# Designs tried in a protein design chat: VHH binders against Uncharacterized protein AF_1353. Part 20

Target 1, 325 residues: Uncharacterized protein AF_1353, of Archaeoglobus fulgidus (o28918)
Amino acid sequence: AEEKWKMKVIWHVDTSGEPFMDLSPDGELAAAVDWNNAKIYLVKPDGESVVFDIQGQDAVKPVVSGVALKDGVAYVLGSYEDFVGIRKYSWNGEVGEERHGWAGSVSDNILRSPSGNHLCYLITIDAGKQELYCDGVKMTLGGDYYFLNSVSDSGVVVISSGDGTHVFKEGNEVLSFNTSNVVAYKDRVLVNEEDFLRVYDLSGNLVGEKEGYTFSLTTLLRWTLLPTERYIFRYEPLEDTHVITWDIKQVETLPGFPQFANDHFVVTSKNGVLHCYSLKDFHEVFSVEMPEDDGLIKLSDDGRVMLVSGENGGYWLYVSSENNF

## First folded at step 12 (VHH)

Design F7 (framework vhh_5c3l_4)
Fold by ESMFold2-Fast, scan of step 12:
Structure F7 (fold): chain B 325 residues (1-325), chain A 123 residues (1-123)
Amino acid sequence: as target 1 above (325 residues)
Amino acid sequence: QVQLQESGGGLVQPGGSLRLSCAASGFTFSKYAMSWVRQAPGKGLEVVSDISRSGGSTTYADSVKGRFTISRDNAKNTLYLQMNSLKPEDTAVYYCATKYEFRIWGSDTYSYRGPGTQVTVSS
């Protein structure tokens, strides 16, 4: 009686260099960047695709730092030789740009909230000077070197430097922490501090905590903590994925480490296989062999479309065999 | 192809010094923030230091502040970690990486890392 879906690859491209990708929550559009060839692919779940050259100045290739999908448009963050900022691509081609800085400025990173209703990106204009853009509003940062950790559907924005984090809502700093291991989900903030996993509301009230139940957002461990509406998925090396409630109680264990979670599904990776579990009862919905052992994935809200990248390039779009396009 | 290659590790006595180097190729090194990350035996990964594109801003983990110095030479596409007053607790494989990136929701960015260099602090 439990249905297990068959996922098949309907689109694939071999690329090289740093992979950047996004999948719309409804699964209707995927965006994938071929970094070394300065190309962007937009792909539909029927396998139809278009490709555009990402334009740079004077034969120098742009340095891409990320891509995010919002309202059918791919926002490509890059250093475009004569400026830093965004080039926007729709199915019908380039539809605009947001230009900042000059040729010496560099892009940091770009994030959208889970629904795509908020989008932020961070750039370094000059030494010690960064600008954060959220939904067209600029905040100037100075002193420390920051990176953008998290953007929530409630408009909560988290930035951190090596030892510290600042949490903003509507341009106002609401919280700060002496750790870089901080992520937001809606109006809640998850923090690894003093050997505790802690959950705070935006007024600084502690909602839940557990000693020894830590996480890390390091270069190789950024996918160790995934918050969703009902659960938080946590992984440390040599452990399985722990399924945790927002008051920090473990309710389930899933094999492998979490690659992606949304409000309906979690995908874990174990021994070169991606396993997708329903959050309704934690039954396995599908499994597929990974193209590469340490890839990144995005899954649509209904679980029927999945975008997978290789760590060193390449993209694979999987669609459930029950889809009729 | 993005390539990062660490060197300079080895066996050293407590209180000694080592300088690690990381040679970068296949990308515009001067446009990326860089990190040194380590993994001690039986432990998770720890970011020990970050440096901005220009080298004008640096951060350090509390465990290494005052002892380690990160620097870069953009003309040579090389990242450095000067490690002074080494302790047995500094024994780890050290990785050169682009500054760590987040994929929570929205676009994905990947951290590229080298194969690592072993540092052993022992008598």
Scores: ipSAE 0.006, ipTM 0.295, lowest interface PAE 10.3, mean pLDDT 80

Design F8 (framework vhh_7sr4_2)
Fold by ESMFold2-Fast, scan of step 12:
Structure F8 (fold): chain B 325 residues (1-325), chain A 123 residues (1-123)
Amino acid sequence: as target 1 above (325 residues)
Amino acid sequence: EVKLVESGGGLVQPGGSLRLSCAASGFTFSRYAMGWYRQTPGKQRDLVADITSGGSTKYGDSVKGRFTISRDNTKNTVYLQMNSLKPEDTAVYYCAAHTYWKVYSEQGTYDYWGQGTQVTVSS
């Protein structure tokens, strides 16, 4: 009943307010926001950390809406004293800003693709007017209020509002759907449509479908469906996590709710325990007791670094104690 | 330091009206989306109405056409005008300040919450 890897907490901080965090895919840098104190922590897997005041010289406390890591830099999306946009932090301090709108504008959300090759964020400039920024390119949105659902490593960007969704690649709308439950993985789009899970390519060709395999956005804005290179993980309340292939065949069931997946591992939570499974054969690599309920979880590509939050803040960084020689 | 204080709740007969107020302090009110949620005993908290910093509004299906949300940025206050009240509107009403304009489920992202104000619609 021993874990292959013994995960240990090497860093912890108590915070309050909405959890915003990111972990680089290589596990070399974690970013965590203390929302109520307007601070950002950057943490390395050896436990070294630095902290920066997001408010800086502003007279007004910023409202943070998200954080994403790209190339060793934390992009903090916020509504700041005289603008809305990004403040950037490296290990050595603040390295720049992306400034949009004015004091009355509001930040919405920020997402990077799984590898970090693409980064998008959404802001509300005025009533009925939003701007989407992807890799420095602006798109103006109007007529409805959109939410940024998904950004893929192939540059596919998904936005939704009400019961509609628009899918973009390289600034061009390639697909649209009459549902808000749509996510992308590389050049594939997964859609909850007419009580089916449907998978489309970017030309609109149906690749696979299954009736009743619906999915949605849950508490802490987590999807109940997590696509990876080989498998899609879907939460079924009475049967826990269904492991399905891209032709929509169920091949495995894993206990609990799927919290995070990458191309090598999936992490589920059940009865206050996080379980990590290898996608090679679904053997359990490690398990740890959750420090708090309903937190965010992120895992490095090699499975050896894990960042966990509480629902109301608080962060824990876990590192494998297994020797990799 | 952040504080939301609800007022205006009470007992009213079916078909009556109430106006709820939420006074905010300790943050830059004009930059937050504001919402009203309600909770009945033994059930989860449901969205009643929300309003973005820019003034765009959304309503829960059961209250559309009867309730109106509004805000006054000079007074740091959000309001809920409740018309044509029904017994099924009886609940504790909570004011919330949101980092996201679109929150899925009652327990979405952590937001600032008021203590709640009781609304009872009874003959």
Scores: ipSAE 0.000, ipTM 0.205, lowest interface PAE 15.2, mean pLDDT 83

Design K1 (framework vhh_7qbe_3)
Fold by ESMFold2-Fast, scan of step 12:
Structure K1 (fold): chain B 325 residues (1-325), chain A 121 residues (1-121)
Amino acid sequence: as target 1 above (325 residues)
Amino acid sequence: QLQLVESGGGLVQAGGSLRLSCTASGFTYAMGWFRQGPGKEREFVASISRYGGSTYYADSVKGRFTISRDNAKNTLYLQMNSLKSEDTAVYYCAAGPRWFYSLEESHYDYWGKGTRVTVSS
């Protein structure tokens, strides 16, 4: 049996409105948006924090649609008075902008790849027209109301409408599917089609499949299927979390609903408690009571920093205690 | 508290035209029109961005209705042409900071009391 870690809340803020947050893979920076007060918080695991007011003195409250951390910078997607695009916030107090439209809408359409090597976002420029930006490169899309499903560390980008999905790499469409339930991990694509869970490579070759498996992917339900280097985690109602290999063999079952996974850990929730399991041997490394009934969860690659939100706002930053006394 | 007041509703014959207005008591971000016809659920009609540079329309009204705004007057307009009997409804003006192009009522913070449009055939 391995030793369990103790997790301690080192930072908390009460906010209101929809939660938008991100935690860097190394755990060295957290970002959290207070939607109703138009503020962004940047927090370090030593408890230091800075806060920026994203609302100007004569400005209306911006409509924030998401946040992502990349290279120490928080990218806040929104509709801002006279533009649609990104505001950038850094720990050193630097604020920047990336303007892409003068009128339009945004949704929660900003994602980075798991390691932070790639960042993509969708904006609406005109009725029925969207633009996808990935690492500074623009692609203009048709009028299908696309959703940004996933961005992989290999630069694979998955976008979908209600009736179909398009997979891009280096600006080129490499695959398409007649379902919206598609996610990428590195150079592989997971698809729910015809009552099968299927795995494809980027040439369209089928790598693995299993009948009777289904999953749903929306912006709100990305956690129902979580791919990692060695395993895929899938929630089955009444059966908890299935741990599946990339050749679609089940090797373990973990209690609860999978909230987050990286290449080293998976976090499940059950009966108001968050449980973190090591992917080395599936022993539980920590458990904490959820501060509120529902929320978002992000965990650092080493499992030592965790960011948790409430259902309608509020944020808690947990850090492992190295003093076990 | 922000108030929205609609005007311009009335009785019109099929094939006719009507212009609705909605005046806000102050600054608004994105604005939209929704309608509820007899025996139907309330449905999206059209939306317009803060500065009027972007508009979106329901498929049932595209090419017939035009949404516009005059920010100096804090006023939203809906020009309705080639009216059909199925356009008969109470028309509601909506405003909020939340979403442009939103088809969801929950994305709008402020609502007018509605203005009735009856299209006879």
Scores: ipSAE 0.000, ipTM 0.128, lowest interface PAE 17.3, mean pLDDT 80

Design K10 (from B2 with G98S S104G E107P S108E H109E; framework vhh_gefurulimab)
Fold by ESMFold2-Fast, scan of step 12:
Structure K10 (fold): chain B 325 residues (1-325), chain A 123 residues (1-123)
Amino acid sequence: as target 1 above (325 residues)
Amino acid sequence: EVQLVESGGGLVKPGGSLRLSCAASGFTFSTYAAAWFRQAPGKEREFVSAIRYGGSTTYADSVKGRFTISRDNAKNSLYLQMNSLRAEDTAVYYCAASPRWFYGLKPEEYDYWGQGTLVTVSS
């Protein structure tokens, strides 16, 4: 018998500007940024919500670069009037700041690991000088301009520039590559190099490879290759989503483009519909019509709460109902 | 060797349309903020439009509703679609890029610049 449930929208807000959102792994809290109005919404799966002004007492509207949830607190990365860094919001309001740089500094991006055990953000202090903050530890970067690619649950941190990628663990560079398309999952690193998908361990040993399995970062900050505990999901033109094992063997094909995966579920989109599949046996758990043609999606670990954005803002929170009633 | 190369400028009549293109090379364009600036004869370089990584856009009041900025990260390209052109839109148009994702509306906040492409709206 296949386990199946319905998903219903219990909260929605119209916003404008670049979508920045996060959903806690347990589904207990969603965070969504109204970029053009400088507001943050925090939402619970019962539909209760609070909203806070990110601008605060600033004379100038902040430039928001991302949001991440950790331990019931939303970390809003921004370029604020007199600093660059983080403003923190709990359900009860603003609970702190992490201040860096000066008025001319700018924020780059923020990522947490899938479980939320690690949180990193990248800022540009001045031309040619960036600072990476991971779990309170600062690393100064110079020369090239870097983008924070991924943060794994094992504390692996990947940064890339136009000339290559550096991989760190516990403050030490463990690997480097001459490509920008590199992501980490636990203690493994997935690399698009020389038209191959290659998987390396942190000692630099090649675990698996496949020619032609390239991947990239999309304009909505989504990777076209999604690693999980058991499988890697990759969009293959003309064949939709390939389900690949860690030794790079295809075991399944799922319809549509892979939008999101966690260790229990993968969500694909096809013809304006989001389809969620269980990683246990790839049965479809739910399907819902997409509120807009493009957007970001995040799903709780148990598959019961889903946060969806439009490409240019707007957010929808879905929650599960009873199975097969 | 970082380069931005503009194309698509020309002579158009008032009310006409024109599409400018900017080709980027030598850096990871997809992680950069990009902008269009213009300089009319005898004036300083002024902001026209900017686009962040992720696609969020900002426009000068004088062009809002008439111009559309867009990017194609796969082609390392920036575009400006100019509709309902007016004589006051006559200027040299410059492509600009900044590693700062999006910080500024001022020329000094951009690290890389193209050579410019002339747009003349007359006769």
Scores: ipSAE 0.000, ipTM 0.282, lowest interface PAE 11.7, mean pLDDT 86

Design K11 (from B2 with P99I F102Y Y103T S104A E107A H109E; framework vhh_gefurulimab)
Fold by ESMFold2-Fast, scan of step 12:
Structure K11 (fold): chain B 325 residues (1-325), chain A 123 residues (1-123)
Amino acid sequence: as target 1 above (325 residues)
Amino acid sequence: EVQLVESGGGLVKPGGSLRLSCAASGFTFSTYAAAWFRQAPGKEREFVSAIRYGGSTTYADSVKGRFTISRDNAKNSLYLQMNSLRAEDTAVYYCAAGIRWYTALKASEYDYWGQGTLVTVSS
């Protein structure tokens, strides 16, 4: 009955190495890293693109650990010749750096909140010493090696080691857990504890739980659980995506694995096909064949721009052809 | 199918060097945490070194300054360069990989294991 949107590839590049990419929530800018060649592509939804050499004047090729878009600027986290930190690129060229550590320090990872209002990155400056930077504010960490799990639009920041997790807001630790499977959404924290999915507020009050609804991180750094304003999407091992409300009631089942969700759409993959569903009624808005298996997917808030990678490189930018005749 | 195959073990004199290799198939090391563990005769398996997503490394205190962990993403291989070897380093060395993106110190946190390679440090 309902006619699906027509999504067309308007930009593609072949790359090699680990995929690092971001798409602005408004869909106006995409960023994609050619890891092995140390290049960054910035792409607009009309198919115009620019490319910059991340190595610049350095004698040594940088090791890139991630990219995030904020206010029209791509923040490239890397281990550079003389420092660890950020090189910044706008459409018009390089616009600055954030320099930390020294030669031999190592970059860890970078995340922005879904809206882009918060941006955090983690670096290892010395054995047993890491620095977390969130919106220009530094926090020194020690004892374990941590990874940045999640950054929420409310400024909640989640870091974890193998054994435990620390949750911060405005520089203050508000919660801790003896598990590494923890993600935040606004002022809620979702925790895999024992054999339960548990939802906590920032005061440590349990607001919901369900036995058997565990979740974990995949090989491409994708969680098997994706929270949004109205729904939580969880992958069930029977190849189905369960659509769950915040009081932990299942209201729908969608085919395949949940690749990406925002407050308006969810994208699942099954048998090499990406399916996009509207969160208003779960009708399928579009479907496209994946160009490569097990890539990263990001979708704009209005659903009209989608960035897709391959597992071992390559990027494709899709745009809805509707209203663009 | 996920498989890890270690090589490079052998007999070496105290003060000598060895380089262990671990070749992976069915997944890529660049997206996994990877580690070396060792088990000496009559002892439990102990942590030696790990490398996580992004290339950050950690080492057990007993091997810091002597051992170096590295990986080659193009060859999908993990390495352990062992220098200034001691009799106490005699063990079966195991390659491990996990879907976790960070360094884990517990053997239980790794999903995939090789069969091990014997390193003997003796006169």
Scores: ipSAE 0.007, ipTM 0.283, lowest interface PAE 9.9, mean pLDDT 84

Design K12 (from B2 with G98H F102L S104N H109D D111G; framework vhh_gefurulimab)
Fold by ESMFold2-Fast, scan of step 12:
Structure K12 (fold): chain B 325 residues (1-325), chain A 123 residues (1-123)
Amino acid sequence: as target 1 above (325 residues)
Amino acid sequence: EVQLVESGGGLVKPGGSLRLSCAASGFTFSTYAAAWFRQAPGKEREFVSAIRYGGSTTYADSVKGRFTISRDNAKNSLYLQMNSLRAEDTAVYYCAAHPRWLYNLKESDYGYWGQGTLVTVSS
């Protein structure tokens, strides 16, 4: 097997604690949080980096719950000394805050849509009382403990508890399900219910289904099912990654576990190696040994920049030096 | 490898107290949410209590006011202080960990589990 692209590590930092990171879709900016030291690193694909102290002038170290990049700005979701919400960092410094709640409030999670057009975050104001912020618009939630599952490029927002899910578009609830394993892609919703994988449109029409094609959320907030524009990638335990069309027909099998997918590439891991495949013909465009046994992976739209974390911290930025087809 | 090792279970009389401990290794426990679940004979595993890495706690209604969950991040440890024990608290108690807070997560949603420790409350 011939590897066409050479990926090299151009930036690395040792950190500790839960990894929080993001890579812009164009690959021009990476963000990585060193939670235990209350620092954020911003890194460019030439290897230049800047670092900021997330604690600032606070007397207490913040509890970080995530990071997302939008328009060259890193949004750090946290529980800070006197508020819960966002501290924002650009290459040139801190550029603002979004302040909510009170000192007893806690942050839950933050997600952006794949293209970065939408950004949502969830906070818990008090026991059983949460607020969801999407593109600056607040929605108040109560009666249960929700988690933000997914945000689509079409503005579909999915929140779930342990026993139910609500799907919103433009602030209006459009669908609900009696299951927690629900994710969105554009104007489609993928649901694990009654031992079926089911795909619905926003009017509640069933587009496709298959018995036994279940999916779930794993450690490090990774889904075992990754939707893209043309294909859905699903891991079959002790087998491989099944490549599925939107009418739920398998068209290909790729080795290993699907770690990340965008509209052009899918990255799978097998035996400590990351393999990247082109969605045009599923040929392997590169492979690289994982620096740690497990972690988060994000890849730029053109496949030339990849950000990788360790399970317990540590970050590596890979860049291709070649323009290969 | 990731391990959660539980201790502190035993036989106790109704109205008595026990403190359960869970020792975490192989991952950065301080950034994880942690929970206690229990399973009585012939029953499904049920939620008891959870604590976020920031210290926020949640309790099942059946244990509220009697049990206290706590953590010591410097020692990578999780605790459950059980007071005013009742016969219906008899179960195997399990420690679980997850990188995010989802109080209403089902048992199957947690990635890391301990071996369990038996608590028997009888007169």
Scores: ipSAE 0.006, ipTM 0.278, lowest interface PAE 9.2, mean pLDDT 84

Design K13 (from B2 with R52T Y53W S56R; framework vhh_gefurulimab)
Fold by ESMFold2-Fast, scan of step 12:
Structure K13 (fold): chain B 325 residues (1-325), chain A 123 residues (1-123)
Amino acid sequence: as target 1 above (325 residues)
Amino acid sequence: EVQLVESGGGLVKPGGSLRLSCAASGFTFSTYAAAWFRQAPGKEREFVSAITWGGRTTYADSVKGRFTISRDNAKNSLYLQMNSLRAEDTAVYYCAAGPRWFYSLKESHYDYWGQGTLVTVSS
């Protein structure tokens, strides 16, 4: 009676180096970077794949800092031979570049909003000088070293340093905080502040708070707090995943650590197994054994395509099998 | 008992080369960003170069094209290859580790520090 399906691996590649990957929200395209060999793989859910050399013919090997998919194009953020910025790849090959800085500039990180409507990336042009690019618009940052925390579907952009956080919308700073643990979801901002989880609107009004509900950014740039349309998923180290409403009330507990959530599903990991739960009623729709002890997970909006990495590279693309119920 | 131990400093002539090493122990070094900072006589400590756990690098403008940072995670080691050395490169060089998810140009963002190794460039 409950909808369930089996997931099977339809594509796999062994790589080495830091994992960088993305899966389009509709599941129609996956992108995975072989960091050590400077290659990008594009993969479709039918198992077809193409591979491109990011360094190009006779070029110096680039240092890749991330990848994001937008409108069928993979945006590869890197520090290249004579510039820092983006190289763009479609199924048919390289389709463009965004060139910034110079050979000594450094790429930091790239994020898209969950739907892909907004794409931002951060570069360090020089000591004490960074540039943030959002949807092609440049913002110059100075004084501190910043990291791009989150980009929301409403165009809210969060950057943080060790000293604090700045929140922007349409190029205007709307909020700031004296903490680095800040993420956005649509027009809401979630803040780990003074041992509280606090939720603010963009006018600075406190919408909700709860003492002790702290969160942070972990290895592989994963947050221990995942906001979605209806629920917030928070990992409590001895109590598994707490399912919280936006008025900060716990309504459910799911086993394991929350790896990924979208508006329809949440994926948790427990004892080497990935479990996917429907947000309609929290029934389990699939489970698969993790190929490695830890890694990144991305799931399509319909839950039928999943991209998994290892902690030190390697990628597996899962699709729902034809004999599912 | 976290330790970072630098080695490889010394006296070198202008135009010469040195390779600095930093050995980490007491923590999972491979999961941390790492950096080199330096302090010249009579000056404040300044950023030289950083590398993420995955190998992404950055350099101060004064050393770009001359210095190369690298790491060996299997050996829990960080290196700085210094070429075309100048008198203004004379400083105590410090190895630093942290933070886990990104590097920083600010010394205050690094959790662990070595004792430093002296590099003197003189004719």
Scores: ipSAE 0.006, ipTM 0.278, lowest interface PAE 10.4, mean pLDDT 85

Design K14 (from B2 with F27R T31S R52T; framework vhh_gefurulimab)
Fold by ESMFold2-Fast, scan of step 12:
Structure K14 (fold): chain B 325 residues (1-325), chain A 123 residues (1-123)
Amino acid sequence: as target 1 above (325 residues)
Amino acid sequence: EVQLVESGGGLVKPGGSLRLSCAASGRTFSSYAAAWFRQAPGKEREFVSAITYGGSTTYADSVKGRFTISRDNAKNSLYLQMNSLRAEDTAVYYCAAGPRWFYSLKESHYDYWGQGTLVTVSS
């Protein structure tokens, strides 16, 4: 019986190229990259924005591979004129760089943990050699090409390539799997193997499994399985979103495809509409028409700020009005 | 998700030039490293050149200084400019995309492949 919140677009920009964006968990800062123009927008929930030229004084246009927000600073992972690494932007201006490699090196991807307590990024230094940076600590990787799958609030880091995955905590490999579809949530690891969804602890003990509950990484680097403190959300073809407990029991079905979840809300998309549900009782908190058919979705912890992209760029920032409460 | 289509192959005399094009559809090609491989009659497929999404390039020793790989991310296209062509360059040329964020010299690291375009260098 709770009233639906009214969400309105307070900021929009047309961009082109792959979307890279992040929204701080408190909703106080959004970051959005205009990939083709090498610009970053920082936006506040009142609609005020600043824009920075990511190229700066470089003669060569940088290639951006991702963005993450941590402590009010946007970390832009890129391949720059004379290095690969991070350029940092705050509301008040550019605040620094983390420089690795040089010409011929390539930035791969960047992820923060859900709360922002951990930040990791992956770069390729040369053929067959990558470096993973987590909270300023470097790990050198070789032999295969890896992708950074997941970073948990407990400092669990998951990398995968081909048919294999490695799970690290505090610089030590704690688990490995012969599959690429692996994500972490706190000290739990969720694995798609042998047509099962399996949940492991960091000692390798199986704590739950269910046949047929597979998951994968999709376009725009989104997983079809979203773990949270109380529930796991999984897309089931023909049945939409299954709400699953950590002992792998389905307790609810929600319409649409799960786009984003945090510990308080899940956002699904169905028939061109985004639907936000409270994790307390799964009542629908708000719905908005999608500005484009596909894109990235990020929602603040309190559900009041939402950042949405198109598949090939374009960004929309939604906020709840003061009249919604 | 990515579909690749090569074009620009044909018959050329030794010392001549050709430009191969690869058009991608589906997901944006700019998110992938891209490469050219070739397969001569009766031989295994071999690496020719690769380019990162950022434009960093590498070449097989047999083509270095003669071939130039490039990409146009706005047009979702990959190119191979082939100069000073030799009879031993005769092959079917394949466009490949992947891995997503880096390049490799290994065929097995590429997720998407085109159907190939024939290049014949003959007098």
Scores: ipSAE 0.000, ipTM 0.202, lowest interface PAE 14.6, mean pLDDT 83

